# Designs tried in a protein design chat: VHH binders against Band 4.1-like protein 4 (epb41l4a). Part 1

Scores and structures below are computed, not measured.

Target 1, 289 residues: Band 4.1-like protein 4 (epb41l4a), of Danio rerio (Zebrafish) (Brachydanio rerio) (o57457r11to299)
Amino acid sequence: FYCEVLLLDESKLILTTQQQGIKKSTRGSVVLDYVFSHVNLAETEYFGVRYCDRSHQTFWLDPSKTLAEHKDLIATGPPYTLYFGVKFYAEDPGKLKEEITRYQFFLQVKQDVLQGRLPCAFNISAQLAALAIQSELGDYDPYKHTAGYVSEYRFVPDQKEDLEDSIEQIHKTLLGQVPAEAENNYLAIAKTLEMYGVDLHPVFGEKQAEYFLGLTPVGVVVYKNKTQVGKYFWPRITKVYFKETQFELRVLGRDCNETSFFFDAASKTACKNLWKCCVEHHTFFRMPE
Unless a header shows other numbers, all headers, positions and changes below count from the first letter of the chain; antibody chains are not in Kabat numbers.
F, E and O stand for the ipSAE by ESMFold2-Fast, ESMFold2 and OpenDDE, each averaged over both directions (binder to target, target to binder). V2 = 0.75 x the mean of E and O + 0.25 x the DockQ between their complexes.
Where letters were taken out, [cut] stands.
Atom coordinates printed by the task and the answers are left out, and those that the model quotes come from them; centres of patches stay.

## First folded at step 1 (VHH)

Design a1 (framework vhh_8pnl_2; at its last look DockQ between E and O 0.47; V2 from the best seeds 0.00; counts 0 for: pae E 4.4 > 2, unsure alone 60.1 < 65)
Fold by ESMFold2, look of step 4:
Parts: sequence; C-alpha cells; structure tokens
Structure a1 (fold): chain B 289 residues (1-289), chain A 124 residues (1-124)
Amino acid sequence: as target 1 above (289 residues)
Amino acid sequence: QGQLVESGGGLVQPGGSLRLSCADAGFTFDDYAMAWYRQAPGKERELVARITSGGSTNYADFVKGRFTISRDNAKSTLYLQMNSLKPEDTAMYYCAASEGTYETSGTEVYTDYWGQGTRVTVSA
C-alpha cells in the first residue's frame, strides 16, 4: 500500500505499508491519526481526509471503514492520493482553542480564497492578501521587499497589478502584527463572507431548474444563480432522506408545521454523497460536543 | 437483493437472556438505519429499538434498559441483547432497515427491508 496525503501547507505525507504498517485492512481512523499526529493537531474533530473517484467526485475517508471498503478509492491506485482539510468549518474560528488549529483553518481558508471557492470583492481581497503576506513575510521591509514583491505570491484567483498595489499599501499598515495575529485577523474577516464554510452540491428542482445546496455551519442554504433563495437551520431540520437520485429535506417551520423539500441529484452516487455530507453536518453542528 | 435473516430466538425462562442477530450477505449496512420490531399474537407490530447509520440509538419505553441494540458494520450484522426477559416479551422479532434515512424524531418506520422473524418465547 502506497499513498500520499496532500497537506494544507502544500507538502506531502507519504504513508506506506513499509513505513507505517498501513494495509488495505487498516481502518480509516488509523490513517487519520497518522495525519493528525504529523501536523500536531489535537482539535481533530473539524478535520478529515478526502479522495477523488475516477468520475472526479470527492468523498471523505470514513474513519470506521477499512481502506479496502473504500471501493472507489481502491479503484484509483496504487498509488493513492488523499487530501487533508477542514471537514466542518467552525462558525467562529477565533474560538478554536489551539493556535495550531487556527493555523490549519487559516491555510484551508487561504486555499479556498485562492481557488475561488470563497469569493470576495476587491477591497476584501486586498485586506486578506495583505494579512496573508504579513503572516508569511512579516513586517514590510523596504530593503527586502523591492518593487513588485507582491507579484511573487498568489493570494486570489485574478491577481492584477491594481490589486497588488493595494496589497502592498495595506501590508505597510500591518507593522508589528506577528504571524498568529495576522492569521487570526484573516479568519475574522473571512468568516463574515457569504461562502465561508459552504460545501456546495449541485441539485435540480422543479422543471429541472438548477440549484446548489450549501451545507454550512448553521444549516442548509439553497442557492439559485449564486443567490440565496432558502435557508434551513440545523435545529429545524428533522429528516434527511434519499432514494435513488431524490433527496428530501424535512424542516420544522416557525408555525410548528413540518414541510419537506425535494431535490434531484445528477446521479445516485452524487445523491448518496450529498446525503452523507448533510447527515454528518447535522450531527456535528446539532450535537453539543 | 438478499433478505435480512434473524437468528438467536428461542424458549427462555423469565429473567433470562437472549442475543438476537440479523445479517444479510447481499448488502452492507453502512448507510442504513436499522431497527428491531416485534409482534405478539393478536397485536400489531411495534418498535423495540432503532439505531442510525452513525450509531445513535432509541428504545421503546417498555424496554426500560433491559435491551441493547448494536451494530457491526464490518460484519453487516445487527444485534439485540435482551436481558431480564418477561413473559410479555414473547413475540416474533423482526429486523428492518431503511437506506438513506436520517431523522431525529424517532417516529419513522423503517420499511424498505424486513426479515422473516425469529420467535422469542418467555415461559409462563
């Protein structure tokens, strides 16, 4: 057995039978524990490891199953590629107890911004990028940071000269912020963005209208054309069900009446994945633990 | 697909114990909510205990801590440990499963798949 786990700092952790004793009969929890130990993480409940199947759909590694039981993973290799990341986004990452947990959240959210999963306007993009560069490079230093230094780094998907100029000007105002402070300030801004912590799943409604269901820290959000058109908080969701490609969400209204909403996924595999992710979110964000 | 098969029933004296098992080689339990139901002669089928795919459990009021539901997803087996058995526990016991069901109310009936049942008789 040979796999590489891509970490959020863009490094790789190599896991093999020879080095760690990992076999196809090994449970996912053992793999997760190696990754958590490697990154020195104690607040592990927010994190997981993902894989892609040959159809490019992503799944979370199930800690209770053996690697052999992950049939769509096993079909892709050897070698296997796994992706470490935040599974459940804390609503307020500032309340995470350990700095190393906040650092991993910072790395994840920075990746979300860079890859376009967390869209932000020009001014917010400049602020976030300046905080990221403050964390990585420290204080602005005119002897080290010569003209155009921001261009050596990528912080957002479409990083043009006018944005880079704004980043430099803001970086100069951050003198004295140590890396942990800059990272916390980054998260404090990012947590307010609409798409923070949103796990999007494409679905279809009536007349085959296209929607996305967002699994978020507070509930399930329905998006049409990038606009929120529905929001159902976890405590008011009483049933999550799927059969074939049909997904059902039953919610308790303010009038104490229950209403079911139905959506169709593109495939049985996508529907099952949506259901599992939704159940896992409900369990995590509903249960006080 | 295959059929759920219960085992472990039989004749037991009051105060005794039985362990019921339910298995099916035809599917995995991973995404199934599972339950035990029972039906005494002349009565309607009633819930005994349920367990979600994630392991959360609910019990009927008459259980009063005497029974424990559990599952081993690696073996695709559902269990019901029955202790302190009473004559009123005499019934046919059925396992049931529903794929893709997650709910917090305890009011759903798991009806997608049923076993044929195993008889439990608690004497006099």
Scores: ipSAE 0.421, ipTM 0.741, lowest interface PAE 1.4, mean pLDDT 88
Fold by ESMFold2-Fast, scan of step 1:
Structure a1 (fold): chain B 289 residues (1-289), chain A 124 residues (1-124)
Amino acid sequence: as target 1 above (289 residues)
Amino acid sequence: QGQLVESGGGLVQPGGSLRLSCADAGFTFDDYAMAWYRQAPGKERELVARITSGGSTNYADFVKGRFTISRDNAKSTLYLQMNSLKPEDTAMYYCAASEGTYETSGTEVYTDYWGQGTRVTVSA
């Protein structure tokens, strides 16, 4: 068994039968333990490893199941590729107990911005990127940071010179921030963005209208044409059900009447994954009634 | 198509014991919440016991302390250990699987797959 775990710092952890005794019969929890030990992570509950099937749909490795039971993972290899990441986003990552946990959140959120999962307006993108530069390079120094130094780095999907110029100007104002402070300031800004920590799943509603269901720390948010059209807090969700490609949320209204909302996923596999992610988010972020 | 097959039913005297088994034939057992239901002649089908994929159990009041539900994921098999059987336990016992039901309050469970049942008779 040959497995590559891609880490958030872009390094790889290689797990093999020869070195770690990893086999198809090995449970996901054992793989996770190797990854957590390697990155020196104690606050592990926020994190997981995910994999992609042949259609590029992502799934989280189930700690209770064997690698062989992850049929979609086994179909892609060998070699098998796993991706370490934040599974449940803390609403305030600055309050996480250990610096290494906050650092991993910083790396994850930075990747989210770079890959377009966390959209940012120009001014916010520039501020975030300048904080990332401050963390990496320290204080601006005209003798070390010659014209165009920001171009060596990528922070957004379509990075242009006007953004790079703005990043340089903001970097010049950040004198005296040590790396951990710059990283904490990055997370303090990022946590306020609408799409921070939102796990998006494409679905169809009535008349095959396209929606996204966003799984968040506070509840399920329904998006249509990038606009929020519904929000259901976890304490108000009384039932989550799927059958085949059909997904149901039952929600208790303020008038104490229950309403069922139905959505269709593109496939049974996508629907089951949405359901599982929804149940796991509710369990992690559960609130008393 | 997914099929559940029950076994272990039979005739026992009051106070006796039986162990029912339900074998999965055609779906991913480990992902399903599993349950035992029963139906006596002329009565509605009622929930006896339920076990989640993670192993959490729930029992109807009339069997608490007498019946134990368990699962063996490696064997894709569900069990119901029935002790201190009473004539009122006489029924057809059905295995059931629920693929995608999660309730945060209340108990309303949709059953995706049913077995054909196994008969339990408790008579002197």
Scores: ipSAE 0.115, ipTM 0.530, lowest interface PAE 3.8, mean pLDDT 87
Fold by OpenDDE, look of step 2:
Structure a1 (fold): chain B 289 residues (1-289), chain A 124 residues (1-124)
Amino acid sequence: as target 1 above (289 residues)
Amino acid sequence: QGQLVESGGGLVQPGGSLRLSCADAGFTFDDYAMAWYRQAPGKERELVARITSGGSTNYADFVKGRFTISRDNAKSTLYLQMNSLKPEDTAMYYCAASEGTYETSGTEVYTDYWGQGTRVTVSA
């Protein structure tokens, strides 16, 4: 058995039968423990390891199941590629207990921005990127950081020179910020973005209209054509159900009546995954942070 | 259509033990949450124990550590190990399966498949 775990710092952790005793019969929790230990995490509850099936659907490794029971993972064949990442985004990452935890959040969110999962306006992008530069390079130095030095880094999709120029200008203003401070400031900005911590699941509504269900720290968000058309906080969600490709979300209204919303997933597998993710979010976030 | 078949019931003395089994046929066992219910004569059916597809367990208050629910996905079989049995445990025990029902309390509802039941009698 041969696994490659991609970490958020872009390094790779190799897990094998020979070195770690990993087998198909190994529980997911054992794999997670290796990964968490490797990155020295204490607040492991926020994190997980995910994989993609052959159709590029993403799943979280279930700690209670053996690797063999992850049929869609096994079907990908060796090497088994796994991805370490944030599973549950803290509403306020600044309140996380450990600096290492915040650092991993920083890396995750930085990746989210880079890969376009976390859209941000030009000015916000520039600020975030400047803070990232401050964290990595330290204080601006005119002798070390000549014009265009930011062009060696990538922060957003389709990065252009105008953004790089802006980043350089902002970086000059961040003098004195140590990496931990810069990272904390990065997260303080990022948490205010609309798509922060949103786990999106494509679904169909009435008349086969396309929607996204977003699982967030505060509840379920419904998107239609990139517009939020619904938001239901976790305490108002009384039932989550799926059958075949149909997903049901039951919500308690202000009038104490329950309303069911129905959606269709592209497949039974996708629907089940949506249900599972929804249940896990509900379980995780119904407790106060 | 799936089918659940219970076995292992019988007559046992107070303080004795039984192991119930529920065999699956016709559906993907490892994708389902499973549960044991019981129904005593003249009483409503009540939950005894639940186990999620991932192996998390939940027990009724009356169990008090006496029963253990487990599953073997390779054999598509659900088990209920019952120790320290009492006369009040006398009932028909049913196996149930549910694929994806979750309530706000965290309780899963098992409505997809039911077994025919196996009778447990605890008597001196």
Scores: ipSAE 0.284, ipTM 0.641, lowest interface PAE 1.0, mean pLDDT 93
ESMFold2, look of step 2: ipSAE 0.210; ipTM 0.644
ESMFold2 (binder alone), look of step 2: mean pLDDT 75; pTM 0.760
ESMFold2 (binder alone), look of step 4: mean pLDDT 76; pTM 0.762
OpenDDE, look of step 4: ipSAE 0.205; ipTM 0.601
ESMFold2, look of step 5: ipSAE 0.080; ipTM 0.536
ESMFold2 (binder alone), look of step 5: mean pLDDT 75; pTM 0.756
OpenDDE, look of step 5: ipSAE 0.221; ipTM 0.614

Design a10 (framework vhh_sonelokimab_d1; at its last look DockQ between E and O 0.01; V2 from the best seeds 0.00; counts 0 for: pae E 20.0 > 2, unsure alone 63.4 < 65, placed apart)
Fold by ESMFold2, look of step 2:
Structure a10 (fold): chain B 289 residues (1-289), chain A 123 residues (1-123)
Amino acid sequence: as target 1 above (289 residues)
Amino acid sequence: DVQLVESGGGLVQPGGSLRLSCAASGRTFSDYAVGWFRQAPGKEREFIGAISWSGGSTYYAVSEKGRFTISRDNSKNTLYLQMNSLRPEDTAVYYCAADTSGTYEVASRYDYWGQGTLVTVSS
C-alpha cells in the first residue's frame, strides 16, 4: 500500500504499509489521525482528506469506512493520492481557538484564491496578496525586495504587472504586521467574499437546465451561469433525499409550507456523494458549537 | 447567450469627456457582473473597472481612480462608462464583458465580450 497525502503547505506525507502499517482494511479515521497529528491539529472537526476518481470527481475520505470500502479511490491506484484540506469552512475563522488552525485555514483560502475558486475584485486581490507576502517575507525592505520582487510569487490566477505594482504599494503600508496578524487579516477579508467556503456540485434541473449546488457555511446556494439564483439557509432545510440520480432538497418557506426542489446528478455515485456532503454540512452548521 | 454591443466611441480632444454604452441582448444583465477593458495597439488588454450583479459595488483599476465611472441600468440592459479628463494615452479599443462567476478583474473569467468601440484622444 502506497499513499501520498498532499498538505496545504505543498509538502507530502507518505503513508505505507511498511512505515505505518496502513492496509486496505485500515479505517479512514486512522489515516486522518496520522494526518492531523502530522500537522499538529486539535480542532480537527473542520478538516478532512479528499481524493479524486478517474472521472475527476472529488470525494471526502469517510473516517468510518475502510480504505477498501472507498471503491472509487482504490480504482485510481496504486499509488494513491489524497489531499488534506478544510472540509467545513468556519463562518468566522478569527474565532478558531488555535493559531495552527487559523494558519491551516489561511493556507486553504490562499489556495482557493490562487486556483480561482474564491473570486475577488482587483482591489481585494491586491490587499489579500499583500497580506500573504507580508506573512511570507515580513516587512518590506528595499534592499531585499528589489524591483519586481512580487512577480516571484503567485497569489491570483491571472497576475498582471498592474496588480503586482498595487501589491508592492500595499505591502509597504503593512510594516510591523507579524505573520500571524497578516494571516488573520487575510482571513477577515476573505470570509466576506461570496464564494468563501463554497463546495460546488454540478447538477441538472428541469428541462436539463445546468446548475451548480454550492454547499456553504450558511446553506445551499443554487447557481446558474455562475449567478446565484437561489439560497436556502441550513435552518430552513428540513430534509435531504436521494434516489438513484435524483437529489431532493426540502425547504421550509416563510409561510411554514414545505417545498421540494429536485435536481439530477450526472451519476448515481455523484448523487450519493452530493447527498452525503449536504447531510454532513447540514449536521455541522446546524449544531451548536 | 448574451450579446454585447459597445457604442459611443469616437474622436475627442485631450481633456474631453465621453460616455460609452454597452447594450446587452439575449439575457438580462442582472445575471452578470459586468466590466470594461481596453486595449491600445501593441499593448496587453487592460482592466478598467467592473460593477457587481446588483450594481451596489464598483471596482476600478488603481490607475483610473477618479476619472472613470461605471454604472448600469438593468431596466435597459445597458452598462455605461463615463470617461472624463481624457488623455492621449487613453486611446484604445474599449470592450465590455460579462462574467457569471463573480465580480473580477481577471479577463479569463469573463464568458462574454463585445466587439469593441474605438476611442481616439488626439488634438
Scores: ipSAE 0.000, ipTM 0.097, lowest interface PAE 20.0, mean pLDDT 84
Fold by ESMFold2-Fast, scan of step 1:
Structure a10 (fold): chain B 289 residues (1-289), chain A 123 residues (1-123)
Amino acid sequence: as target 1 above (289 residues)
Amino acid sequence: DVQLVESGGGLVQPGGSLRLSCAASGRTFSDYAVGWFRQAPGKEREFIGAISWSGGSTYYAVSEKGRFTISRDNSKNTLYLQMNSLRPEDTAVYYCAADTSGTYEVASRYDYWGQGTLVTVSS
């Protein structure tokens, strides 16, 4: 068995049968333990590893199941590619206990901005990128950071020269911020953005209307044409169910009556994945006694 | 619990503008998605628009898009509806609503409602 775990710092952790004893019969939890140990992470509950099937649908590695039981993963390799990342986003990552946990959140959020999962306005993009540069390069130094130094880095999908100029000007103002401070300031800005920590799933409502369901720290958010059109708070969701391609949320109103809301996923596999992610988010963010 | 109080209603001439306010008391206003609805005489309650708890997203009924603007000031616990190019057909009691467990256009899903403020477009 040969698997490559892509880490958030763009390095790879290679796990093999010969070196780690990884086999098809190995549980997902063993793979996760190697990753957590490698990145020196103790606050592990926020994190997981994903894989993509042949249709580019993403799934979280189940700690309780064997690698062989992840049939969609087995179909893609060898080598088998896994992606380390934040599974549950803390509402205030700056308050996480360990610096290494905040660092991993910083790397994840930076990737989210770069890949367009966390869109942000021009001025916010420039501020975030300048903080990322401060973390990577330290204080602006005209002898080291010559004209065009920002263009060696990518921070947004469609990075242009005007953004790079803004990044350079902001970087010059960040003198004295140590890496951990710049990273914490990055997270303090990013956590306020609409799409921060949102796990999006495409669905259809009545009359084939197109929506996305966003799984968030506060609840399930309904999006239509990039606009938030509804929200179901986690404490109000009493049941999450699916059958075939139909996804169901049961929601309790203040009148103590339950109402069912239905959405259709594109496939049975996508529907089951949405259901599983929703149940896991509901469990994580409800904080039972 | 949350209490909502609308204000700013009154008589306005066709083509005029009016800004309604909705003041919230009780729980933190920034925790809620909030919306505006209206009810004209002899008609059912109609969705106007809604704004997310962060203020980052606004959603409008198709008929109101471009004439009405919804905004919020969480530091003042206040929701606003700016109405422009008013028509006699806009005559209605306007309600603000807060905290929904569902899609924003569905009135029955809101937990808290104001008493309403009357807007009359005439002359």
Scores: ipSAE 0.083, ipTM 0.588, lowest interface PAE 6.0, mean pLDDT 87
Fold by OpenDDE, look of step 2:
Structure a10 (fold): chain B 289 residues (1-289), chain A 123 residues (1-123)
Amino acid sequence: as target 1 above (289 residues)
Amino acid sequence: DVQLVESGGGLVQPGGSLRLSCAASGRTFSDYAVGWFRQAPGKEREFIGAISWSGGSTYYAVSEKGRFTISRDNSKNTLYLQMNSLRPEDTAVYYCAADTSGTYEVASRYDYWGQGTLVTVSS
């Protein structure tokens, strides 16, 4: 058995039968433990390991199941490719207890911005990138950081020179910020962005209209044509159900009546995954932090 | 090494304001990031906010944003905490901390601490 776990710092953790005793019969929890230990995490509840099936659908490794029971994972390898990441985004990363946890959040969010999962306006992008640079390079030094030094890094999709210039200018203003400070400031900004911590699931509504369900730290958000058309806090969600490709979201209204919203997923597998992710979010975030 | 001494604590009514000061010894105050923490009876020490070496950057706990303001005067080797709209739940011993590594909200990373000053908010 050969597994490659891609970490948020872009390093790779190799897990094998010979070195770690990993087998198809190994439980997901054991894999998670190896990963968490490797990155020195204490606050492991926020994190997980995910994989992509042959159709590029993303799933979280179930700690209660053996690797063999992840049939869609087994079908992809060897090698089996896993991705370490944040599973549940803290509403306020600043409240995380451990610096290492915040650092991993920083890396995750940085990746989210880079890959376009977390859209940012130009000015915000520049600020975030500057903080990232401050974390990585430290204080601006005119002898070390000559014009264009930011161009060696990527922070956003389709990064342009104008952004890089802006980043350089902002970086000069961040003198004195140590990595932890810069990362904290990064997260403080990022958490205010609309799409922070939103796990998007594509679905169809009535008449095959396209929607996205966003699972967030505070509830479920419904998007139609990139516009938020609904937001339901977790305490108001009384039931989530799936059958075949149909997903039901039951919401308690202010009038104490329940309303069911129905959506269709692209596949049974997608629907089940949506349901599972929803249940896990609901369970995680309904508990006080 | 730096020594920190908090002052300005006392009894204040709900809704009142108070300004705490933290005086640092030595001439190297500007080499330290500094911050404020508080600890209520039976509770863990919690982060309030911090300020960078130069004073150019501040960071606050979300729970305290808007009510508390941190500033520093490096010429006076002094850190300040302006507290407004005080509430009974703000009752605690307030500590200033200093560190050259500037981890802000992580208390265990601060190398230097003051003795604390008691703030009591009560009617």
Scores: ipSAE 0.000, ipTM 0.227, lowest interface PAE 15.1, mean pLDDT 93
ESMFold2 (binder alone), look of step 2: mean pLDDT 75; pTM 0.775

Design a11 (framework vhh_8pnl_2)
Fold by ESMFold2-Fast, scan of step 1:
Structure a11 (fold): chain B 289 residues (1-289), chain A 124 residues (1-124)
Amino acid sequence: as target 1 above (289 residues)
Amino acid sequence: QGQLVESGGGLVQPGGSLRLSCADAGFTFDDYAMAWYRQAPGKERELVARITSGGDTNYADFVKGRFTISRDNAKSTLYLQMNSLKPEDTAMYYCARGDTEGTYDITGEYFDYWGQGTRVTVSA
């Protein structure tokens, strides 16, 4: 067995039968334990590893199942590729206990911005990128940071010169911020963005109207054309289930009666994944911080 | 969908222990909330313990921390560890899961798919 785990710092952790004894019969929890030990992470409850099937649908590795039971993963390799990441986003990552946990959140959120999962306005993008540069390079130094130094880094999907100029100007103002401080400031800004920690799932309502269900730290948010059209807090959600491609949420209203909301996913596999992610988010975020 | 098969029941003296098992031949076991119910002679079926797909547990007050529900998704098996057994625990014990592949209900009221049961008798 040959498994590559892509880490948030873009390095790889190689897990093999020869070195770690990893086999098809190995449970997901064993793989997770190797990853957590490698990155020196004790606050593990926020994190997981995911894999991608041949249709680019992503799934979280189940700690209780064997690798062989992840049939969509087995179909893609060898080598088998896993992606380490934040599964449940803390509402205030600045309150996480250990610096290494906050650092992993910083790397994840930075990736989210880069890959377009966390959209932000031009000025916010420039501020975030400048803080990331500060954490990577330290204080601006005209002898070390020659013209065009920002262009060696990527922070957004379509990065242009005007953003790079703004990043450089802001970096010059951040003198004296140590890496951990810059990273904490990055997270303090990012946590306020609407799409922070939102796990989006495409669904259809009546007459094939397109929506997204966002699984968030506070509840399920319904989006249409990037705008919120519904929000259901985790403590009010009493039941979730699916059958075939139909997904159902039952929500307790102000009148103490339950209302059912129905959505259709594109496939049974997508619907099952939405349901599983929703159940896991409901379980995680009903506990007090 | 599969079949739920309970085992591990038997005759035990008060204060003894038993471990019940429920094998689910369905290969979607990990997607379902699971529960243990019991029915004592002359009484209604009552919830003993339940466990969600995510591992959250809930127990009836009358088992007073004596019972532990757990699941092994790799083996598609549900367990009930029963310690400090009392004569009042004498009952048929039933394994249950939801009636659909994607059922999740933390109250346990949606458990419609039942096994045939395993007999537990606590007496000297």
Scores: ipSAE 0.014, ipTM 0.237, lowest interface PAE 7.4, mean pLDDT 84

Design a12 (framework vhh_ozoralizumab_d1)
Fold by ESMFold2-Fast, scan of step 1:
Parts: sequence; C-alpha cells; structure tokens
Structure a12 (fold): chain B 289 residues (1-289), chain A 124 residues (1-124)
Amino acid sequence: as target 1 above (289 residues)
Amino acid sequence: EVQLVESGGGLVQPGGSLRLSCAASGFTFDDYAMYWVRQAPGKGLEWVSEISGSGGSTKYPDSVKGRFTISRDNAKNTLYLQMNSLRPEDTAVYYCAKDLSGSYTVEGSAFDYRGQGTLVTVSS
C-alpha cells in the first residue's frame, strides 16, 4: 500500500506497507495518528484527511473504517492520495491553545484564499497576502526584496500585477511584526469573511435550481447565486434527515412553528456525505467551548 | 430494535484507571453520534463525553477534560470510555447513549436511547 498525504505546507508524508505497515485492513485512525504525529499536533479534533473519488467528490477519511472500506479511495490508486486539512474551523482561531495549531489554521486559510474557497475583495486580498509575506520573509528589505519579488508567490486564483503592487506597498508598512503575530493578524481578518470555515455542498431545489448548503460553526446557510438566502442556527434545527438523494432540514421559527426544507443532492453518495457532515458539524458546534 | 450494553464498571481506588465498553446493536452504528452520561447517587444525569459517528470529533465538560477519552470501533459496533486519574466524585452509574437515527436533537444532553448502565465506584 502506497499512500501520499499532501500537507498544508505542500510537503508530502509517504506512508507504505514496508515503512509503516499500512495495509488495506488498516483503519483510518492509524493513518491520522501518523499524520498528527508528523505535524506535531495535539489539538487534533479540528483536523482530518480527505480524499477525492473518480468524480472529484471529496470525502473525509473515516477513522473507524479500514482503508479497504473506503471503496472510492481504493478505486483511485495506487498511489492513494490524501489531503490533510482543517475539518472544523474554530470561530476564533487566534485563541487556539498551541502555536502549531494556529499555524496549521493559517496554512489552511491561505490555501482556501488561493483556491477560491474563501473569496476576498481586492483590498482584503492584498492585506492578507502582505501578512503572509511578512510571516514568510520578515520585514521588507529593499536589498533582499527586489522589484517583482511578490510575483514568486501565489495568493489568489487569478493574481494580477495590480494586486502584487498593493501587496508590496502593504508589506512595507508591516515593519517589526514577527511571524506568529502576522499569522494571528491574518486569521483575525480571515475569520470575519463571509465564507470563512464554510463547508459547501451543492444541492438542487425546485425546478433544478442550484443552491449550496454551507455547514458553518453557527448553523446551515443556504446560498443561491453566491447570495445568502437562508440561515438556520444549530439550536433551531430540529431534524436533519436524508433518503436516497433527498435531504431534509426541519427548522423551528420564532413563532414556534416547524418548517421543512427539502433539497436534492446529485447522488445517493453525495446526499449521505452531506447528511454525515451536517450531523458532525452540529455535534462539534452545539456544545460550549 | 436498539440495544446498548455497557460493561467495565467496578470498584477502583482514587487515582486509578478504568475502561468502559458499550456493545451496540439494532442500528447502523457509524451513522450516529454517541454519548457517555452518568448519574451520581442522588443527582441527575450529567453529560460526560460525546463522539461523532465517524469518530472525527469529540467533546468533554471541564470536569473530565484531560482525564477521560471517548473512542469508538465502528467495525465492532463498540463505544469506549477510558477513564484516568479517577476521583471519588466520579462515582456514578455510567450510561452509553445514542442520538436520533437520521435525525438529531438540539438539546445538549438529549439522546434517543440509553443503555442499562454500569456502576463505577471510586473509593478506598
């Protein structure tokens, strides 16, 4: 068994039968333990590894199931590719106990911005990227950071010269900010963004209208055409159910009346995954810190 | 029919350790969040720990955080509670509890089904 775990710093952790004894009968928890040990994480509850099936549908590795039981993963390899990442986003990641945990959140959020999962307006993108450069390169130095140095780094999906110029100007103002401080400031800005920590699932409503259900620390948010059209707090959600491709949310209004909302997922597998992620988010976020 | 059967309780001295098990049947075990709850003599039910269906997330109250660890083996349909550094105030009947099937409640300590319990006594 040859497994590659892509880490948030873009390095790879190679797990094999010969070196780690990883087999098809190995449980996901064993793989996770190797990753957590390698990254030196103690606050592991926020993190997981995901994989993509042949249809590019993403699933979290189940710690309690064997690798063989992840049939969609087995169909893609060998080699088998896993992606380490944040599964549950802390509402205030700057207050996480250990610096290594905050650093991993910083790397995850940077990736979210780079890959378009966390959209940012131009000015916010420039501020975040400048903080990331401050963390990586330290204080601006005209002898070390010659014209065009920002172009060697990628921060957004379609990075243009205007953004790079803005990043350089902001970097020049961040003198004296140490890496951990820059990372904390990055997370302090990012946590305020609309799509921060939102786990998006595509669904269809009436007449095949496309929506996204966003699983968040506060509840389920319904998006249509990138606009929030519904928000249901976890304490108000009285039922989450699925049958085949149909997903149901039942919500209690202020008038104490229950309303059921129905959505269709693209497949039975996608629907079960949505339900599972929804139950896991509710469990993680319904209890006090 | 849902069945939860707890085991592993007993008498243990302060500072000792004990591991509780819960054998589950009658439902698809990995689709449900599971809980450990306890009832000390003369007191109400107290939430002790919870774990998501996948095992990917766990939660604890401050009273047991760092001492108790909840885990599950979905291949064996078994839930566990590892209890370390036990104190006299941990003396209680411990219950394994299941959340709602294909649905869940929003109450913190609410559960769909609870087993018969296993007694843990921490005493010299």
Scores: ipSAE 0.000, ipTM 0.153, lowest interface PAE 12.7, mean pLDDT 85

